# Miniprotein binders against Uncharacterized protein C1840.07c, part 38

Target 1, 306 residues: Uncharacterized protein C1840.07c, of Schizosaccharomyces pombe (o74480)
Amino acid sequence: YFNVNQLFDHEFIKVFPNFKGNVEAKIKYPTVVYAIGDIHGDFPNALDVLSAAGVVSPVFPHEWTAGNATLVQTGDVVDRGPDTRKLFRWFNDLHKQAEKHGGRVVRLLGNHEFMNAKGDWRYVHPGDKASYPEPSEENRIIDWGHSGEIGNLLLSEYNVTYKDNTTGSHFMHAGLSPEWAYREETVNELGKELLSHFMSREKIPEYLEDFWAIEGPMWYRGLAQLSEEEACEVALNVTKTLNVNRLVMGHTPQFHGIVSRCEGRILLIDTGLCSAYAGERAVLRISQNDTDSIVEAVYRGKIVKL
Key: E = the ipSAE of ESMFold2; O = the ipSAE of OpenDDE; V2 = 0.75 times the mean of E and O plus 0.25 times the DockQ between their complexes.

## First folded at step 21 (miniprotein)

Design w13 (from t15 with A107L; at its last look DockQ between E and O 0.85; V2 from the best seeds 0.87)
Fold by OpenDDE base, look of step 21:
Structure w13 (fold): chain B 306 residues (1-306), chain A 117 residues (1-117)
Amino acid sequence: as target 1 above (306 residues)
Amino acid sequence: SEDLLYLIYLIEELIFFVERAKELIKQGKYDAAEALLELVEEEVRFLKEEAEKLRKKGDEEAAKRVEEVAKKLKELIKELKELLEKGDYEEAIELLRKMLELIRKLLEEIYKLAREE
């Protein structure tokens, strides 16, 4: 088990101010779920917004500060940026810290994690490759394989979907079509099987072809790209099928900030957080009690009720 | 099917990045716009690579169409960089609009092909 602190460059650690949570709000809303979308190898921006949201300390070693809350990361930690290994290790360490406080870090797979597992490194940042000892390419292949550190994390600690029953929220990277919502209970297993086949460089079985398709769980953009009327129809169907109030997903960039569609039934949380995209740094926060929920987008310096 | 998946994804990403670049220019965020144009150039390179995969699989019509669009986008990106260097931001925005039209048309064509498979 690796210490994330070993990957921190102490010279570039920025201290970010936190939003001090209202103690009264915590009493009224005892359950809190945070969610962060696509990070793409950008540790500084992830740290910035998570610290602003009060999820982690802005001061090294950036400990978990969210108590019994759940943090969900919806995939696409890899690609476009150099901090891939640091981020995977950090989220694993944060989960261990959170557990000591009755919290957790839920880690989900994005299409970029699957592509990297397959050996499609078209978006791998040079700094990511350079983070491995020489020979760096070979060591990265090993790391993303069945015997590797990242490969083992993906196979053991990651899922495709997460259903938070307390908030009535479903989380995943891309989204579910109505057809896939009817088989949601199979998605995590199918995703793990596909991931394993990709790592082994095996041809995928026929029954996994639909999983790795444009309408499949790793790629579906219908909830983000359909008209408001059509997206709302799909979301109503999917939420009914899943028995949830809302669908939370990344994958489709919303550079203006977190987008709420269909009166909060759809939450799009990929805000182009990575510096390469120059989007907004945002974290979703759902505060829940027995009767009510508050859904908020947390930015640096502002909170917006969704 | 998998080749079309990656192709559709690349084209959708191109739309997102070109739209964002246009917005950043409108906001006076020129350095950020230039950084996004590097991503656009990367995606256009990948489009050409996907076109070659399609050709190898026997889909010459789709491959040719993607290559034509990728070539045109490469030319337009070059022109766009020249406009940005000169500070001709209004013309740059117009060029980005033309790029979006070209990319969206390609996306529609590829979606049609994907539905026919």
Scores: ipSAE 0.899, ipTM 0.951, lowest interface PAE 0.6, mean pLDDT 92
Fold by ESMFold2, look of step 21:
Structure w13 (fold): chain B 306 residues (1-306), chain A 117 residues (1-117)
Amino acid sequence: as target 1 above (306 residues)
Amino acid sequence: SEDLLYLIYLIEELIFFVERAKELIKQGKYDAAEALLELVEEEVRFLKEEAEKLRKKGDEEAAKRVEEVAKKLKELIKELKELLEKGDYEEAIELLRKMLELIRKLLEEIYKLAREE
């Protein structure tokens, strides 16, 4: 056994209460996966919730503090807020730090990353553009292309989906219909191909048209928006097909916090975290041992079992 | 089609933002609601742009319908801002409900069009 109170002085616990809870959870449940949804360029709010969850340091330079845990970021880092470049660099740096401890930061593509790569900048915040030296538009085009800092990260470090067999959890930005769940093994390669076509300003080839469609992997909202009964029918099919216990997704905002549907098979983690949406700030935490899973929503100041 | 994809997305985002704005006003969070209305205005501009794409492809009937709704929403947003300035919050909430009805009807029409494709 271990006495967690021996690890923390009183002032540290007073300022950062979730650090003690994280150590206690690790002792009982050695596998931990965190997930954060849509960020939309809001570094302060991402920092607030990740530090509150004990994933990153609450003090500058806000480094990795989650040991060998996994953090999954489910896309839509870009648009609406100004801190795009800072966020991509931060998560990349956090991944490098996590690797030194046997952990990792899994980074997934949102539909807004694809839109930026194709040159659809309708949602880009002026502060994002202003982060580039003049000519800022041309420099941003380069940055999001095959030779750019962000573009290279997207091609080399990002996927559409992540299946974590240890916790039995499947993560992505939008969602999989039953049709796309059957084809899940193709989704990451198809996403990479589409991203490359978009960066080259090429028209979408016919075989990718149903991927980039309302029921395709980057847009599907059925698990979030269908009735409870209909969504659960889809989730039972998809979880069986993928051999997982739960499906975790952003994309469809839940302004009051993380939502669980279908007895925990559907976890909606886009809480409208960026200040432009005025939603809650939450991180999903999945803790696993040989016999049990605990699935929780971590807010600043409270933790809710899902 | 890709144009209908972005239309459906825009209309769904409008529903989310208008519902959220209504909730914020009920909570007395008027500054946040005002900020969210800027996003609503932005999405309405994008509706007009998507309508222009439909017209260029020869779908004049759908383009006119989307433009009609976008124009009405722009007028309603102006009225809504005036109500919020005067502190007429109950009227603002009712106006938001009417905006949602208009937006949801458009969504149904666009989904029907997408199925026909």
Scores: ipSAE 0.858, ipTM 0.934, lowest interface PAE 0.8, mean pLDDT 91
ESMFold2 (binder alone), look of step 21: mean pLDDT 86; pTM 0.860

Design w14 (at its last look DockQ between E and O 0.59; V2 from the best seeds 0.80)
Fold by OpenDDE base, look of step 21:
Structure w14 (fold): chain B 306 residues (1-306), chain A 115 residues (1-115)
Amino acid sequence: as target 1 above (306 residues)
Amino acid sequence: SEDLLYLIYLIEELIFFVERAKELIKQGKYDAAEALLELVEEEVRFLKEEAEKLRKKGDEEAAKRVEEVAKKLKELIKELKELLEKGDYEEAIELLRKMLELIRKLLEEIYKLAR
């Protein structure tokens, strides 16, 4: 059990750059959308990068600091790390804080949330289970069910897709094939139905089988794994169908940092930020005005224009 | 089938983790590489479990192939840990390359069965 806690304590405090969010930049770009990919139960790393991006305070209670911005989390909050309950609660609290400032936290479902709702706990960290009072396993089953705290959050506050019309950006965990792009308006409802069936331990209806498939909305990697030419063809089709400028997704790890494909039509934001993966900690930032947008990968200590 | 979904996912994760482990070793991040190898070992265990599910559903050929690869990966992981313990990092990187080749071949085989 590598106590990952020890490495982060000392150097973490010093290098909070005063992200003087350039007041001038906020005036020039009144709309800001942040996005963070797969977290996998790692609160420290999520806090680190969100703090570095100026989304939350690095100091307890880690309050919302992004004003009227939107934060999108693209799913996979659970598994691989212990901080699952803490993260779900924190994102819910951050949303409530953001709303007071005219902002929001958009929370999306990943395949790991669905797997856990189904009772597939193959990736559940021992520390996550131990975060529940005894009997811990039974209490976790309840928590992920229809009557549970997490289960209710997933059913009420989470979607599969989010379309930000101001930035012309579509957000989801995995991605849409061209076939599913034509059905995008059904994806959130189908996802909720599937999630409910999984929580009830019911056999999924036949019409949901395609949703829970390798080419389906929760698993599709084509935008990440196809050749640049093929991925750009798909992305052009999908962006046209959705009437958006870019597709933002996690699910497929980019350990070197956020990847832009097809001249910014595809943004892959799963950077393996979880300590288990030892990837880069990054947050996507889209700054928008009426005529222009800036797309940036925000890391601790550097910003890269995409 | 849902079983093929999880099998493909496991194999893809194995590719990502083995590639990352190789990169971490190249970067001199040996502790992080070792921690990632624990995840690789876990995925290989899950591959065996998925193979057994496939067998129970009557997909004996696919099950056998996955088991063969999972067994070989388990052996290679053991050798890899021994190389890392000795500080034989170049040989470790070469072994990880061989693991990747084996895993990618399995993925191609499974994708052909899913279609």
Scores: ipSAE 0.900, ipTM 0.951, lowest interface PAE 0.6, mean pLDDT 92
Fold by ESMFold2, look of step 21:
Structure w14 (fold): chain B 306 residues (1-306), chain A 115 residues (1-115)
Amino acid sequence: as target 1 above (306 residues)
Amino acid sequence: SEDLLYLIYLIEELIFFVERAKELIKQGKYDAAEALLELVEEEVRFLKEEAEKLRKKGDEEAAKRVEEVAKKLKELIKELKELLEKGDYEEAIELLRKMLELIRKLLEEIYKLAR
């Protein structure tokens, strides 16, 4: 009795082609997880690719359209572009909307969020600052602190990592070395503690120095930058330790699209989508049933199997 | 240390931006390439600031090396802007390749210090 065509007229599907395809894929693959990488303050480009993937409406007010799916945003929402506050509010609203349908928006911390919380604003776009009433710098300090709208969201709604057991996928901004994969259960609490220390303008305590380091969870680029052979050796170790099939990360830009390494164990989803980089705009889509996973890069106008 | 962390990040960002600018010029996307050059200039300025922090902590040899590369990059960016104004895009691509060689060598040197 129920079929996809009764839900949507044919003209709607023609205008929004990925919407009908998402409904049919959900029937065959009931679990769907989307992921979007570094946004860097570019709301129009994030909207463009998320709407093309059928995650949000292309029509204002750009509400959630992905049903019970999960969207993972892997950090670096802030800096370089002007739309920081709009983006944080948008993702928070999308999460509330998704919950009504059994879905969710998982929001992860990037190194740029930590830098902003600590008062290192070297990359903040003038339009971001201008979004605050005068005195804009002081009001932005408050907003990114313990009592601010963004600061409270970061402390209450954000994590460093997300493990999705239904798809066997692990998500984070930068990456985990084998040492940090062994300690993965500590990463989210240590990240929250560091964030709080930064908001208080405190020096990094000794026990967090290795966390906030080149090999630490917010900075590690080995899975992206090592040779294919070496990166795969790390990924085999890390996926085994975490009991997952694949590692998904942003942070290291891939300007031509989502990159797969090590037979799909490494997925690099930072495509430099903000207009400042003129990179490709992409969303990762993982569709799962009891027997199969389909892992795809969704671009404006095409879908590529990874 | 934290100073080497930000230094490594800045150098890696320079690689990403310069490589992307080179690709954009090859594609005929000159306005986008010029916009990236503003980000490159800002990163070079931050690179010099990180070198000063290294010097104040007694890492004189590293600070000197970073400052030398930052100075050369600033000179090359000035030449690059002139080439782009004149439409000398093949020469601009070669200059960007030269910049990448300098930056990648610096990155290798700094990684050895951080390890």
Scores: ipSAE 0.836, ipTM 0.925, lowest interface PAE 0.9, mean pLDDT 91
ESMFold2 (binder alone), look of step 21: mean pLDDT 85; pTM 0.852

Design w15 (at its last look DockQ between E and O 0.67; V2 from the best seeds 0.82)
Fold by ESMFold2, look of step 21:
Structure w15 (fold): chain B 306 residues (1-306), chain A 115 residues (1-115)
Amino acid sequence: as target 1 above (306 residues)
Amino acid sequence: SEDLLYLIYLIEELIFFVERAKELIKQGKYDAAESLLELVEEEVRFLKEEAEKLRKEGHEEAAKRVEEVAKKLKELIKELKELLEKGDYEEAIELLRKMLELIRKLAEEIYKLAR
């Protein structure tokens, strides 16, 4: 997949420190799912942690090296950092490469993608805008619209949620309250409808107002912010409703690394990875066989069981 | 409403970033803390803009409260930057605790409105 000589170069080992651990985990647990949280326009930091986890090559052009594994990116690729277009293109290319090996890159919508689609650019980094030729604002409007490169990707390749039946894991950007868990089957279609309304600069219809609300799928932080006891009550309800073992979400930053709550039912993977937040850089790894799973946080230079 | 949504988001982001800045200073990571303070300052600017939206929607008392907190936070950020420049890190940590108290009180008031 990558150049064989890259495997043994000093630079490869320096940037790819967890390679051996990934190979050993895959042999013992044939199904592997990786997840990366909020990136916020920081390609170098995303590359650093994904290459350290063995998902992509540390050597340019940083192609897929995870074989038939799944990578889930849980949204908030845009804003605060400059590398938005590069990141969207990179993940799209990684998905195409992964498919050739039986793997995939699952791309999910964050609240910041919706904000950009609706024209709320309060958090857009100057370098993002500057990546467009003049008139940069008009060209960016087009790019994030129904016919743009990014807009078309968001409408055709992105969902709000992803349920991975092999590992029994549910992934999304923010989180589902118990009420929204009962409606989870509708969430991806409602998200697509909202995104389309936003791209058209239309007022959201009344039936979507509770979707785009503080307790709605793009904003809900209860699983991250409630006390351990209260969050676990919610998680027990939501995992039962969804028939999954664990809930994986970004959105609520955990600056010290990936956090596990409620005996592993809640996995918080937004570590403030972009340089603007000065948080830890981590990738979640779920390794599954017929009898059990191992859930780990992969950092540069170490792997921690969760 | 949607205006309260973004206000709540800004307040929560402020809590995350101010707490993180305090931790970074305790760890001696001063350049990172200063970079975060630039982000905090930007969020305070958005907080003032959300107050203007609240006023236009008829929420005058809430708007005044948000404006007062935003103004105080901006003053504290200026003082904080001076403390960091002088190397007065213990004082900077205490100032960040004061900022957190102010933000958390505002959060409680705003959450009651969103109910």
Scores: ipSAE 0.857, ipTM 0.930, lowest interface PAE 0.8, mean pLDDT 90
Fold by OpenDDE base, look of step 21:
Structure w15 (fold): chain B 306 residues (1-306), chain A 115 residues (1-115)
Amino acid sequence: as target 1 above (306 residues)
Amino acid sequence: SEDLLYLIYLIEELIFFVERAKELIKQGKYDAAESLLELVEEEVRFLKEEAEKLRKEGHEEAAKRVEEVAKKLKELIKELKELLEKGDYEEAIELLRKMLELIRKLAEEIYKLAR
């Protein structure tokens, strides 16, 4: 059990560059959208990169610092790491803080949230289970159910997709096939229905079977895994259908950092930021004005224009 | 089937993790590579569980193939750990390449079954 906690404490405080969020950039680009991919129960790494991006304070209580910006988390907050409850609570609190400043935190569902709601705990970190009072397993079952803290958050505050009209960006965990892009308006409702059935341990209705499939909204990797030519064809179709400029998704790990495909029509933001994967810690930043947008990958100590 | 969904997901994760482990070793990040290999071992255990579900659903040939690959991966992971302990990193990278080839072949077989 490598106590990953020890490495982050001392050196972390010093290297927060005064990210002088370019005050000039905020004046020029009044709309800012941040996005963070798969976290997998790793609060320290999420905090690190969000702090580096100027979204939250590096100092406890890690308050919202992004003003009127939108933060999108694209799902997979649970599994592989211990900090699940802490992360869900933190994102909920950050949303409430952001709203006071005219900002928001958009919280999306990943396949791991659905699996956990179903009672498939194959990836649940021992530290997550241990975060519940005894009997820990029973209390976790309750917490992920309809009456639980996490279960209620998932049903009330979470969606499968988010469309940011100002930036012309569509956000979700996995992606949309062309077939599902034509049905995008149904995806959030179908996702909520499926989540509810999973929490109730009910057999899913036949009409939800295609939603919970490899080409379905929670699992589709075509935009990440197809050849550049094929992925660009799909992305052109999907962006046209959705009337957006870009598709932003996690789910498919890009351990070298955020990947832009098809001249920025596809943004893959799962960078394996969890300590278990030892990937790059990155946050997507989209800065928008009436005429122009800047798309950037924000890392600790560097910003890369995409 | 839902069982095919999870099986495909496990296979894809195995590809990602084995590729990442190989990269970490090349970068001299051996501790991180070892930690990632624990995830690979976990995924290989889950492959066996999914194979048993496939068998119960009547996919005996596919189940047998997944079990064969999972067994071989378990053996290769053991050898890989021994190489890492010895500091035989070039041989470890070559072994990871062989693991990737085995997993990708399985992926192709399972994707054909799912279509």
Scores: ipSAE 0.897, ipTM 0.951, lowest interface PAE 0.6, mean pLDDT 92
ESMFold2 (binder alone), look of step 21: mean pLDDT 85; pTM 0.856

Design w16 (from t15 with L10M; at its last look DockQ between E and O 0.88; V2 from the best seeds 0.88)
Fold by ESMFold2, look of step 21:
Structure w16 (fold): chain B 306 residues (1-306), chain A 117 residues (1-117)
Amino acid sequence: as target 1 above (306 residues)
Amino acid sequence: SEDLLYLIYMIEELIFFVERAKELIKQGKYDAAEALLELVEEEVRFLKEEAEKLRKKGDEEAAKRVEEVAKKLKELIKELKELLEKGDYEEAIELLRKMLELIRKLAEEIYKLAREE
């Protein structure tokens, strides 16, 4: 198998300590998907963990280094921290860079993005608002609307769910109940419709009320909060319905790291990485070949098999 | 209803934040715990706003209960900050446990209301 020491000098490995492991994994497992959960406006912490995982360069300008891999960001980029605009721009730029290498950055909507689009700014950090020139509120309204930089990105580049057929993995912010898994094919269009209604400050139509509800796709926590036995019964139903091996979600914080439930069918990747929560910083890594997958939590300084 | 949606979400966040603050204090990470408690205080402030929305819908008894819990939590947060300033960390941990009991009881009451509506 491939010997990284024959290709890269000692000084290169010192700068990029996870690079050698990433190259060896890529040769044996040609398909790699990374996932990062709730960021909540913390660019330094997102940079720290993504660079530790080898997805981006730790050296400015923090460019894409993951080749043809996929990075999934599962929403809640906004609120609690100040770096909202920087993060949206950064992930968009990373996607453009990834495409040049055959990779991609898949960006998913969290409930906090919907709240901001509807004008519910109860959790917006003062530094986020201050990133706009005065009148900052009016300029932020425009930015999150149909004509804004963030608003246009949300409508054109973001979905509620992502199904990766190569790894058999389904990604979203919150989670799907069995009822919503049965109609998963409608979820992305319903989310787009709701987002547009919110940007226009319109009342939620009746047909979307169950979507925007505690058991709906943007809020459901059953896979994270039900007992192990009950959650596993839901996960067995949902994975069968979706024809996937595993369900990956943020939204419900796991402050000590990425949690696996139901023999790996449930992966909880919101680790409260923003400084406001003081949680662990982690990235999920799924490595796939024709016969096997390896599912790992990547932390600063260690990698844990899940 | 949408008002119960945000109320339930905020109560769950309070549980997450208070539990995390308690464990941070046990680990000696006092500055992080204090920062997290500012988020708790902000959530408590918004509970009062959600209670007023319940009142406007005619859910007066639920609104009063949420307001009572929010007022008590505000008082407990003040006491908690004084305990942390004095370095009375075991007393602070016990106070956080008491706050969790109060929040979890409210959660049960609001979940019951949500099922009935």
Scores: ipSAE 0.872, ipTM 0.937, lowest interface PAE 0.7, mean pLDDT 91
Fold by OpenDDE base, look of step 23:
Structure w16 (fold): chain B 306 residues (1-306), chain A 117 residues (1-117)
Amino acid sequence: as target 1 above (306 residues)
Amino acid sequence: SEDLLYLIYMIEELIFFVERAKELIKQGKYDAAEALLELVEEEVRFLKEEAEKLRKKGDEEAAKRVEEVAKKLKELIKELKELLEKGDYEEAIELLRKMLELIRKLAEEIYKLAREE
């Protein structure tokens, strides 16, 4: 796998042998953003596709290999699979590794993370629960609470939305309706407040009810389910409001692979990666230079330009 | 309401899973289809639980409709498993189509209720 970054270093030195300046400042390395959708406790499949994309090593301990790139995980790491704790720890470790190379791992909240924080464990895999020492249920409650490892990660390191200004891309789990796009700057704060209330088993305040609704930021499927014409109209409005070129989201399964709608303005990256869904294992890759973006779906053994 | 939120979500998940199961069967991936049917069964169980919550909140009509559909889906899943065991894949696909029709009708009813709140 040609690390595009290594090719640029060698060519630049050949072309400008007398360049005494900080090469890092002039070699505008393309900004690379990877994104992975819903994982649902499936470490093997996440590892498989991330390693195929060159983001991590396929060999233990599966270290960061993407240099200064950004990896975005759009939520739903928990439920349906057993590897929840392993995945949360791995993504936290990967972020620390990425930072050493000028990269980062952006971790976003899905509706399943909120449900688990609330104590709704309807989709928790038996293997997840069994990963805790006895008493397993009590220890899992603690872990997802304010004092727990996962709970602390969710409150401190996770957001609901991420805007990558370099690529002009907005990332979140579900999506934004036009109404929520106008108040996007509040979404992360409201999400954290809601998460905290759920962990405390408090009643949701009235002002958060719209956040935890079917058209709200954690559940909205309009960009995935509306007709192409209607979804494109919404996407044009939302991208204009957010001042971005594209909207990237998971949450709505696309079992045939990553779906591009509205001429690339909508990217749906939940491909049913979890073995329980038997979907396609895919990672989105956006490569940005000064003038152009290359948007690709990376699968095991193939790359598709979107 | 939060109950309607989860109900809508579960109905949508059911649509995704049943459509995927149908596709997997068409592809000859029968083991994967059977595994996915376990998720369908689980979701149908959760529909019954949500129906009980609706009943407790006084929405007997909605609860009854969800229970009726969940009961019918449970029966159809049983028939579907039998068809898969026999290798009657064309009939299995047709049964999945029937399941989708039932689920979509329920979805329309629940979406209407949600808009009226």
Scores: ipSAE 0.901, ipTM 0.951, lowest interface PAE 0.6, mean pLDDT 93
ESMFold2 (binder alone), look of step 21: mean pLDDT 85; pTM 0.854
OpenDDE base, look of step 21: ipSAE 0.900; ipTM 0.951
ESMFold2, look of step 23: ipSAE 0.861; ipTM 0.927
ESMFold2 (binder alone), look of step 23: mean pLDDT 85; pTM 0.849

